# Ledger of designs, part 23: VHH binders against tRNA dimethylallyltransferase (miaA)

Target 1, 307 residues: tRNA dimethylallyltransferase (miaA), of Elusimicrobium minutum (b2kdr9)
Amino acid sequence: MTIIIAGPTAGGKTDLALNLAKLIGGEVVSVDSRQVYKYLTVGTAKPEGEYKNGVYNVDGVNYHLVDFLDLDKTYNTGSFTADASNTAYNINKKGKTAIFAGGTGMYMQSYFGGMDVLPKADQALRAQLADIADKEGKQSLHKMLSEADPESAALIPSGNLHRVMRALEIFKLTGKKASELRTNGFADISQNNFMVYIEWDKEELNKRIEIRTQGMFGGMLKETQDMLAKGYTRNSPGLRSLGYAEVIDFIEGKKTKPEALERIVILTRQYAKRQRTWFARYKNMYKADGSALNAEQILAEYAAWKK
Key: E = the ipSAE of ESMFold2; O = the ipSAE of OpenDDE; V2 = 0.75 times the mean of E and O plus 0.25 times the DockQ between their complexes.

## First folded at step 4 (VHH)

Design k2 (framework vhh_7z1x_3; at its last look DockQ between E and O 0.03; V2 from the best seeds 0.00; counts 0 for: pae E 13.1 > 2, placed apart)
Fold by ESMFold2-Fast, scan of step 4:
Structure k2 (fold): chain B 307 residues (1-307), chain A 121 residues (1-121)
Amino acid sequence: as target 1 above (307 residues)
Amino acid sequence: QVQLVETGGGLVQPGGSLRLSCTASGFTFSDYSMNWVRQAPGKGLEWLSGIYSSGDSTSYADSVKGRFTISRDNAKNTLYLQMNSLQPDDTAVYFCARSYEDDLSYGFDYWGQGTQVTVSS
């Protein structure tokens, strides 16, 4: 069996996952693009642990897909899906439950939903389609959509240029009809999985981010200095993790400590907002109050969900 | 500076074959998924094929599946498109495109200038 814990950065996902794992005798699989890196513990909010029998262990809980990647290496959706499949298989083979916890929405969607990558709107393509509408009329774009994706054309009024253009962008950039993608191209992973989303009041989360960032700075500084001394640079993939560029700017005298902290806070708040937007697509999540997280309550909700 | 340069386009007869190449520079090629996209005369862009950074996973548009093969050589920073059983409607400018993935987004961020493929007797 599998439980998914999602939520914004600084939201309490790690503590909830650890407490749940202890209650059910499970193991945690990190869904995080940054915690994979070695040496970067403080700034990535990697839980503090130690290796036991070759596995990263946090307070008696095996914690997978953290602390294994060199800073010069990249990690992506494909790598995550392969590693997560092998890890979950091994956890289940031992008769244990895998608890997936993190905030990297692309990784969750890819692994659980078999995601088809949908490209961002292309500015050049957008301009081309807008030019066609201007010269030949909105009906010309709707006719193109009718030829490419008749089902979407039946649903989207010809006068709604934005929706027509988006459906054409999807088709032109992926070769797949927007109508087909609606029917499982972006599977709602919350429909077939017990998925928890940790919700926070915006102001409360912003305060948590500020306090967390202040508390992390000293550790990030030490980590960054050590990595630079080893020959890594601001262009090393691991050091592109949120906050480390600002720490490097401080080390190089380009930012004061207050300026570096302020920038990290801003970037972290922006990231949390993007996470909230991403996870809003899942319609069957159990919404947990971040200010009152209770692992026993989550377990009871899981039991009710199974019925 | 990131650069993608397509080569290998030209005139080919129906039923023929052609191999396109895309040479990448200015970034670590092996870190990125790569794609082929085309634009036929008077038409919009059409995505044809994608390949993950390692080369182990590929995807194709239905219009080219079974006829085109995408591959890459990370040691040479080069992406390839082997095109077989070419038809007149394959006539287009072919673009190499780099895709990216963030934690919460994906898309194309860099494109080549394109190489012309004309399928005609």
Scores: ipSAE 0.384, ipTM 0.652, lowest interface PAE 2.0, mean pLDDT 85
Fold by ESMFold2, look of step 5:
Order: C-alpha cells, then sequence, then structure tokens
Structure k2 (fold): chain B 307 residues (1-307), chain A 121 residues (1-121)
C-alpha cells in the first residue's frame, strides 16, 4: 500500500502528498536528504508542522522522516533506507497507505530498488568492540572477524581497527556478512510501484524556483542567524544544505542580498536539472501536469494500477 | 559544499586506456570510502569499484576485474580509476560516489556530475 510522488524542487510535491493523505487517511514519508534536519524549515522547504503524539504533524497528516537530525550529523542512503523500512512497516500495519514524497532520487532507488541496506553506526556496540580491542588486542578482534566474515577478514588488515569494527558491527546488527551486502543493482522502480512524477515546463519551473527563493530568503536568514548564535558553523552538515552558505555570505557582508539570492536561484535550478535527469530513467511513472495537479484523479489512477 | 568533480573521460579506440580522476572538496576525504559507478546508454547504474578510506583495500565488480584499477591520493583529495583494455561495452557516463562510514558499493550519499567515456573506432 504505497504511493510514490516524485518531482523537482518547487514542483508541488508536498501539497499533493498532503492532499492525497487527507483523502485516503494516509501518512507521508519524506524522501529528502535535507528536510531531516531540525531547525531548518524554510530553507529546506520542510512543511511547517507541530508534534502530535511524538510524530511531526502537518495540518492533520503524520509526516515522517523530517525534523529529527542535529545539524552536526550526516544522513545518507543507508540511514534513509533503514528508517523508511521501519516507518512504512508501521504505517502499513495500521492499514494505512504510505505516501513517499520527495526529490532525492538516490534515496528512492535505494529503498524501492532493493539495494542492500547497511546499518547505521551503533555507538554503544562500537564502544563494546573498542573495549575488547583495548583489553585483548586488535589481533583478537580480527580473529573474531575471521570467524564471522572470513572474506572481510582477508580484505581488512588486522591493524585497521576502524574497518574491523565496522565489519563486525554489520554482522552483529544484521546477521549477514558485510562482504555479502556490497552489491549494487539498478532497477526501474516504476515497474513495480505506483509512482507519480510531477512534470513542469522547464521555463515555468525556473520561474517558480526564482519566486520561491525570493519568498524564502527572510526565513532562511532568521534560521541561519539563530543557528550561528547556537554555535553551528558554515561547516556543520545541516548548514551545507542548499542556500545556507550564500545566506552566511550575506550575513558576513561578503555578498549583498541580491547577489546571495541570484546564487541560490542558480544552484536550485541546477539541482532541479539533476532531479529531472535522474527521474527520466523511470519509464512507467504516471506523469502529472504540475500546473493542474488533481489528487482525486491520481487516486483513481492508483486504484486502476492495482488491478 | 560537498563537491565531486570527474575528469579524464573522452573518445578512445578499442583496446585503449584512460585514467579518470575525481577531485573532492567540502569534506574530510580521508574519512570516507569512495566508489566508481557507470551508466551505459539505455541501461541501469553499474557499480564498478570501491576503495576504503585508508586506501588499503579495494573491491571490483566481475565485469572490470583485471582491467580497471581504483586508487586514491588522500593528500590531494583525489580518487582515480585506471581503465585498460577498453571495449565498446565500456561506453558510459562514469560517476564518482562517496560512501558513508567506510561502506563500499552501497550507502552512497554524494556523487559527481559524471564524465563520458566513449570506446569506438
Amino acid sequence: as target 1 above (307 residues)
Amino acid sequence: QVQLVETGGGLVQPGGSLRLSCTASGFTFSDYSMNWVRQAPGKGLEWLSGIYSSGDSTSYADSVKGRFTISRDNAKNTLYLQMNSLQPDDTAVYFCARSYEDDLSYGFDYWGQGTQVTVSS
């Protein structure tokens, strides 16, 4: 019970996802590498919401995988795929449809395409393994790896504690050898999933990006000032989200507001082009006209697709 | 900003060689595993090779074993792919990709714009 909404930045994905969720009592799962960050709402185009019963809620709709990660942390396809799997399971267990909405194509490919998922770091487990290495030596830890995952042990020198510990961590968390999880197969995820792509004329989308960026600047500025005041910097992973470096340049007097806005628009248009190129690889998507989105029509197409 | 920039692509005759480079910036290059991935016309993405953060260990897809060599120079923040004995089936766009937490082949979080390699007479 899944619907996938893909499309370019500034394309209307969030509003469509919310409308669909309201019509069928579904829940939204964000597919976005930057909306995961706390505090950064306007500049990442995260829908404004509040927590209800421990879940971020946008106008009565549970909206998952947003607003949870500290700005000092990184997030990747492995993290997304693990989190999305758990989230989708819980939504479907309630008998609800999970509506995956976003523009991060690699995250969609990783989760829906069946690529192997590596577990995220478990700091408690790493501390336990490090303690074993301290007490019994790196060679003892490597011997443990040889018993669990002989191919990885042959590949990883016994003196490389970081790599030995990572391979053991994967085995202990998943029950599978790290050597068996390192394959990549690309598949057209639209073949087996109902996937909507929001289509826009290139020139019209470029205008929408410009207008949205101009409207976002004040909020981005406030967010950036607040985060700098809390001690985050230009190098904090969350503040590397698109546009924030340019806002920092403005704050520091290195750019005027028009100069910062122009750069953000250019970068955003480049990102939209990369998104278009990525999603063009999927050949069985339902293509929705961005200028005339109709949630009820899309639900009718979904019902027909299931047959 | 994290940037990965591939260079070294071009037109080469069958049996020829090319060396691809990927210059990285905006992160501590030596803390991450790096990968090469390609996409041939009309086909899906194919993982080719990966190298752990220290450079001590590498892995290869069967399709390129013995012909391609991955390497890295952590002092120059640069990843390399030496490609020998190129054949028409190697024609593709080649991408450099970063792996989280020293993971190879999966968990890519950033990748470059790609460089075209064309093998033809």
Scores: ipSAE 0.000, ipTM 0.210, lowest interface PAE 13.1, mean pLDDT 84
Fold by OpenDDE, look of step 5:
Structure k2 (fold): chain B 307 residues (1-307), chain A 121 residues (1-121)
Amino acid sequence: as target 1 above (307 residues)
Amino acid sequence: QVQLVETGGGLVQPGGSLRLSCTASGFTFSDYSMNWVRQAPGKGLEWLSGIYSSGDSTSYADSVKGRFTISRDNAKNTLYLQMNSLQPDDTAVYFCARSYEDDLSYGFDYWGQGTQVTVSS
């Protein structure tokens, strides 16, 4: 049994997932590219919890694929797909329901829609590509992609390192263009999976983002200071997460607090918009009203869906 | 091959106005959020304003809110900054900067050479 909870940042996915897990005895698999990093909790909106016996626990619920990665390490779609597969297998083996909750659309798509079609990830290769990106810039990788698979390069912005690296990986591993493997078109993962999308009014979500950002800043500041004290820098992959660069700028006196907040808000809103656009491609999602989320209702809808 | 070129800077009296332009090339302009940043003599970089790729979302630093307006024309690959009610403390080199925003990384990755704005009586 698998349930997917998707939605924009600041949309309430985590709480819904936790409540649902408590009702059905499930476990949560985080689908978030930033929550994987250790120590970064407030800025990534990672639920508060602790590792117990090797498992991150949030209010009695096992919460997977969070708070495990060093800030200087890179995590990508392939990594997630592999880890999620193992995690889901273990959850199901225990007779429990896996609840996938998060806003990273590409992770969702890769796991539910692309897992059987795409080659297995090569961690060594990915590390090499990541190093190139770090040393030579994202444009360097994009150029490589453009030479190998122009169609994919045309569709993938150079700034999207996830997709650029994956496309290159596919080509380097298989000799086939990622664009050629898309012959079956976009796989709508909501056709074969119960997928919930938390929907918000745009303006209401924007307000929520603003309020949340203001509330998070102090915690982010502390987190950032602690990480910098540990020897991490603004170039550490983990600290390149949304908002932390602005906090660092504040720490360094390059931005005032209001400036940092405003920038974080705009970035978050932009990200939320992109999320909405991404998930709008799935046509069979249950649309849940963000202002009236209820785990019991979701369970009822699942029961209806399963019939 | 990414290039950002700022224009429109110059000398203006206090209370005056200027309109800066930033022409982008070497990338799909409409796919990226853009920003204005300035650096005054002897001071660090100061973020001023940002605009989403579609142009429907903007943000401003408190120091320029109500006076500066950011906009863009994606068809012309151009970013704009309308600066009104300029004061001497607005004297600085003004830069346009491209945002990189995805699930992995956030920040500014490309900058122009800057255009000098001097506000003096």
Scores: ipSAE 0.007, ipTM 0.220, lowest interface PAE 11.6, mean pLDDT 88
ESMFold2 (binder alone), look of step 5: mean pLDDT 85; pTM 0.869

Design k4 (from g9 with Y33S Y101S S106D; framework vhh_8ghr_2)
Fold by ESMFold2-Fast, scan of step 4:
Structure k4 (fold): chain B 307 residues (1-307), chain A 122 residues (1-122)
Amino acid sequence: as target 1 above (307 residues)
Amino acid sequence: EVQLVESGGGLVQPGGSLRLSCAASGFTFSDYSSIGWVRRAPGKGEELVARIYPSGDSTSYADSVKGRFTISADISKNTAYLQMNSLRVEDTAVYYCARFSEDDLDYGFDYWGQGTLVTVSS
């Protein structure tokens, strides 16, 4: 059993998820591309917790998929889907509900929509396909694609050899049509899952972002200085998290504190707008008022949805 | 629908410069995906030449082009660019603009354009 809590940054997702977990004896799985990183707690809005029996614990609730990745490592949808699958299996094996909470829409779509990541290019297979094109013509490969994946063939012109080869490569390596993988990526995950979206008035959310950013700056500065002292740079994947480039610019004297704060606020508002646009694609979400969040009401809605 | 349209290719002399453009439509640039340039030279395999996160704070380049090529993005125009300087005969290739999801930066791409030919010859 699973509950999904989605919403914009600064929207109250963490508090709602924790309160729900306490009511039902559940555990939280973070759906966030940045909270995975070690050392970056303040700027990623990672809930403050401590390790208990090898698991990050926030106020009595096990909180999974946070605080485990080195800043030089990239985390992607494939990694998330594998980790989330194992985590949810273990939570459900204990007879508990997994509460997925976060704002990284692509991670939610990949895991719940069953979207497969595209396979790595296969040099030997590409060489074979290129040889066929050289000996039999581009139309020969397009004919192969028409037989394997008619929908992709209809969308990809025969003259676009590289697109034709890629679609054939996907089919030969996975047994799945590129058209099917694309279609799965657009599935409405709210049709098959209880999904909550925390809604805010735009101006109220913008004010929350400003207040939060002001309160975070000192902690982000300390974290950033510590990471730079350890040899990480502005190009380290973890430090590409929203706001840290601006803090680095402040440290290097390229921005004043007010300039850095203003830029972080602008970027965070843009991120929130992108999140609103992303989640608008899901048509069967339960819309929760951010200014009046009530975990007991959400639980009642979940109980009704299950029937 | 998602579309990537390349422009700016052509014939140029060794040592010259060329700027490629990639106009994106049907999606907006975000930190969840990067835009890259992939080339295929006659008789050679594909090479990822340059990649950018749309925020402009992270770029990467193939060793063969470091110091000569610069990738950039204009968020307002939803367009990515590849500035190619000090061009060599070995840079002759078809150049493709591609969207790489952050889910699969090393293992593939989900959309790419039709390509633009760059010929470096005297």
Scores: ipSAE 0.007, ipTM 0.165, lowest interface PAE 10.3, mean pLDDT 82

## First folded at step 5 (VHH)

Design d5b (from d5 with S35H S50A; framework vhh_brivekimig_d4; at its last look DockQ between E and O 0.02; V2 from the best seeds 0.00; counts 0 for: pae O 16.3 > 2, placed apart)
Fold by ESMFold2, look of step 5:
Structure d5b (fold): chain B 307 residues (1-307), chain A 121 residues (1-121)
Amino acid sequence: as target 1 above (307 residues)
Amino acid sequence: EVQLVESGGGVVQPGGSLRLSCAASGFTFSSYWMHWVRQAPGKGPEWVSAINSGGSSTLYADSVKGRFTISRDNSKNTLYLQMNSLRPEDTALYYCAKVRGYSGWDLFDYSSQGTLVTVSS
């Protein structure tokens, strides 16, 4: 019971997802590497909402994986797949449809296709696991692996500490078994999932990005000033979100406002192009005209797809 | 269907005033951020101003700050732009825009009609 809404930045994904959720009693799961962060609302085009029962709610719809992460935290495909797994499970357990909406193609591929992209080593976690092996023996660590990822434990000898630790590290960082990541290589996720892609004329979208960036700048500036005043810096992971480094350059006098705006527009257009290129790899998407989005039409296509 | 119809444009001398209106239909007006955008002849479009769904928060481009005032009347589904101290550089076709979604910044949806403001010097 899953619908995937994909499209470029500034392309109308949020409106379509919310309209679909209202029509079918579904819930939205955001697939956006920037909207996860608290405080950064204007510059990430985060939908406005309020928390109800610990879940961000937008106009009566539960909207997951937005506005929850502090700016000093990193977020990656491993984080997303763990969070999305838990979220989708809980939505589907209620008998509801999970509507995944966003433009971060790598996140979608990782969750729906089980990408080969493995998390980077976590030095603190590896030190912890090494200490367990030293104090309690390699067999104890292998037993931990057999409980978390039995398939990997069957393939990895207990004496191969490096491989045992790596498989445990992957599980602790991603919530997924290393064996599942190895067997779910790159796949066309549109083959087995109903996936909508919102199409735009390239030049028309570029024009809308330019207008949007001009309007967003004041709000991005205010957000950035507030966060710097609270002690966050340009090195805070959340402030590395698209556009915020350029706003900081303006605040510090390294760029004029026109220079910062021009750079943000360029970066945003490049991001939109990368999104188009990424999603072109999926051959079975329903392509929707961004200028004429119709939730009823999308639902009819979903019903036909399920047959 | 979404419809946005602008009116109130005209020819004004520098220093003059105009009030633009945008009549909205085909959507729940009070749930959306509304914006003004303008396009001077031979130039790309320029964002001018925004107002949130309830009207409590307003934003302005630097070029119009202090001279223009955005407002809305949700009971009449109408957006306004009061333009004072007009300058020749304010000459443009003015459009109102609805932002699709509930973010205020997702996708701008606007009419191509607009209302023409000419400030002659």
Scores: ipSAE 0.336, ipTM 0.754, lowest interface PAE 3.8, mean pLDDT 87
Fold by OpenDDE, look of step 5:
Structure d5b (fold): chain B 307 residues (1-307), chain A 121 residues (1-121)
Amino acid sequence: as target 1 above (307 residues)
Amino acid sequence: EVQLVESGGGVVQPGGSLRLSCAASGFTFSSYWMHWVRQAPGKGPEWVSAINSGGSSTLYADSVKGRFTISRDNSKNTLYLQMNSLRPEDTALYYCAKVRGYSGWDLFDYSSQGTLVTVSS
């Protein structure tokens, strides 16, 4: 048994997933490309928890694929797909329901929709690409992608550095275009899986993002300071997560707090928009009202869906 | 370890002037915004002024705008506050500070002692 919970950042996915897991005796598999990093909790909106016997636990619920990766390491769609497969297998073996919850569309699609086996990430190559992006700008890297794989470049905004880098990495490592390694045709994973999408009014979500950003800034600042003290830099993959660059700029006196906050809000809203656009491609999702989320209702809908 | 040492405080009459200095060490001074904050007796801390790393941008609280001037010499790792037209309400312990914390006044890293400015007839 598998349930998918998707939605925009700041949409309430985590809480819904946890409540649902508690209700049905399930475990949660995080589908988030940034929550995988250790120590980065507030900035990535990772639920607070602790490792118990090798498993991350959130309020009594096993929560998988979070808080395990060093900040200097990279994580990609292939890595996620492999880990998710193993995790889901273990969950099912225990007779429990796997609840996939997150907003990383590519990860979701890769696991449920089936993508060709992708090469493992090359850290050295990633570092090189990151340096290029830092020195020459994101557009430069995107241009490189456009030359190597125009189809991927067309689909990936220049501002999505992670995806741009991954696509380039695939090309450089395999000689194959990332676009060619995609499954022929877009598989609507909502056809064969019970998929919930948390829907918000655009303006309401924007407000939520603003409030959340304001509330998390202090914690994010502390996290960032701690990581910098440990020797990580703004070029560390984990600290390339949304918002941390702005926090670092603030720490370094390059931005005021209001400037940093404003920028983080803008970036978050843009990301939410991209998420909405991505998930809109799935035509058979159950649309859950973000303002009235209820785990029992979701379960009822699942029962109806399964019939 | 971050060290900030203020000096230049004293007793002045209303309308008088003082120049405060802050000697900074233990961090790359030229890379940070620097701030002045003050705390009057019986009152909470109050932000006074800020200057960016290069000195090209300055900010002031409304209460001191037009009277106080913040400056810095990065070659000497020193922050300054020129205070003119001083008023009794300016009486306070003055601290230089840089950003370090998360919220409220924990955001600032400042010395434990500060320098006392007393404006009285």
Scores: ipSAE 0.000, ipTM 0.197, lowest interface PAE 16.3, mean pLDDT 88
ESMFold2 (binder alone), look of step 5: mean pLDDT 81; pTM 0.822

Design m1 (from z9w with N35H G50A; framework vhh_7z1x_3; at its last look DockQ between E and O 0.63; V2 from the best seeds 0.00; counts 0 for: pae O 4.9 > 2)
Fold by OpenDDE, look of step 5:
Structure m1 (fold): chain B 307 residues (1-307), chain A 121 residues (1-121)
Amino acid sequence: as target 1 above (307 residues)
Amino acid sequence: QVQLVETGGGLVQPGGSLRLSCTASGFTFSSYWMHWVRQAPGKGLEWLSAINSGGSSTSYADSVKGRFTISRDNAKNTLYLQMNSLQPDDTAVYFCAKVRGYSGWDLFDYWGQGTQVTVSS
């Protein structure tokens, strides 16, 4: 038994997931590319909890795939898919329900949509590609992609260096085109899974994001300072998470507090928009009003869905 | 169901003090960050202060730093806001807020009815 809870950042996914878990004896699998990092709690909105006997626990609920990765490590869709598979297996083995909750669309799609096993990221190769981009320009790298995988190049803007590099990486490591690995088109995972989408009014969400950012800045600042004191840098993958660069800029005197706050708000809103757009592709989601979330209601809907 | 009830508001003179209380029910109070926010007439919602679940960490808006103190009593499921050196600009409806989830830095989803604070000579 699997339930998916999706929605924009800070939309109430975690709370709903936890409440559901408590009702049905489930465990939560986080689908968030940033909450995986240790120590980063405030900026990633990671639920408060603690590791007990090797399992992260939030208010009595096992909460998986959070707070385990060092800030200097990278985590990708492939890593998530593998970990999620193992986690879900273990949860089901216990006779419990796995509740997938998060806003990282690509992770959701990869796990439920059956993306082909992609090769792990090769840091050396990425460094080489990055060097090419730096020396010859992003367009040069895009050109390389165009030659190797024209279909991917057509879909990926040259300015999206990360995606360009990934596509090239796949090709260079496997000899297969990333576009060929997309063989079955977009799989609507909501057709075969009970998927809940937490919906918010756009304006309301934007306002809430602003208030939230103001409230979290102090905590982010302290958190960031602690991480820097531990030897991490702005280049650490974990600190590339949304908002941390701005906080670091503030610490370094490059931005004022108001400037940093404003930027974080903008970035957060943009991310929320991207999430909305991504999840809008799934046509069979149950739309839950974010302002009136109820775990029992969701359970009822699930029961109806199964019939 | 989550309930938050704010009390302690009233009319005070500039320079005066008030202590607001928020009584929480319908959830595990000790597991959540709590916040104080306010809304002045004709203005938007303003965040004021936050306190973590255990009470060991607090944060404040610049506008109230040094004047307001947030605290909590988890045994009583009560949140407090001590307001000192009140100014006319502090006139507003004050709300305690709970985030949806188990993170203190999530969005606010639960509010009380609010309590009116009026600072006037």
Scores: ipSAE 0.031, ipTM 0.387, lowest interface PAE 4.9, mean pLDDT 87
Fold by ESMFold2, look of step 5:
Structure m1 (fold): chain B 307 residues (1-307), chain A 121 residues (1-121)
Amino acid sequence: as target 1 above (307 residues)
Amino acid sequence: QVQLVETGGGLVQPGGSLRLSCTASGFTFSSYWMHWVRQAPGKGLEWLSAINSGGSSTSYADSVKGRFTISRDNAKNTLYLQMNSLQPDDTAVYFCAKVRGYSGWDLFDYWGQGTQVTVSS
């Protein structure tokens, strides 16, 4: 049993997910590339919680895939898919419903759509391939690809060095052709999953993002100062979460507070737009009015969908 | 039905004080973070202050720190803003707002009608 809650950042996804979980005895699985990080609560809009029996708990609800990753670690679709699979299994084993809530569309697509898991970029290997291209020409890399993965070579122009190198990298790291790993096209995950999208008027959401950012800044500043004091830097993957670079610029005197706030607002609005564009690809979502969310209504829609 | 009603505004001379109240109904007031925001003539909305559901944690915009104090009385379903040392730049319509979400920083989902504060001699 699975319910998917999607929507823009700060759009009410967490509130709806927790209310649903309480009503039906479910547990929440966060679908957010930034809430996985420890310590960063305000700036990632992580729900406030505490650990109970080794599980992050928010107001009596187990809330998974938040607050576990060190700021110096990266997290990607492969990591999410593995973690989500294990987490959903454990929730279902207890007879409970898993409520997936978040705005990271690629993570949702990876898990629910069966996207192939591709290896992370290897900078040492990329440097080696780039050196070959510099010394022997990019056509020589394409010839190497033709020998290793002829199907990919037929589809990738020889002039697109990045795609040629990526396909070669995949082959070297996995022993499999990139063409073999890409066995499925884009799947509309709303066809076979009950999926709610929280809809907002664009201008109304943008206005509310501006106010939210003003209020969040103090907490983001404290979090950032604490993490810098612990030895993390602007290059730590977790501190590359939306807004933290701008807070660091403020701390270092490179931006005034108004300049940092304005930039964070712009970036947040851009992220919300990218989320809206991504989720528009799913044609069978139930669109809920963000200004009037109702968990009981969502449950009624779920019951109708099951027919 | 959620209602937020602000009162206590008015005309005040520079250096004066006002206490704003926001009476809430139609929801469990004690479960939510509450905020004050304002809008000066011809300007956008400005966030001023937040208080968590229990009242134990508060935060303030730099423009009002030390002059304004947010508080709440959960038994009376009322949010307060004590405003001291008022200046002409504090002239605005003041709104209380309820924030949806467990973080206190999710999207504002309800607003009051506002109360006018005018600081002028």
Scores: ipSAE 0.304, ipTM 0.731, lowest interface PAE 4.2, mean pLDDT 86
ESMFold2 (binder alone), look of step 5: mean pLDDT 82; pTM 0.829

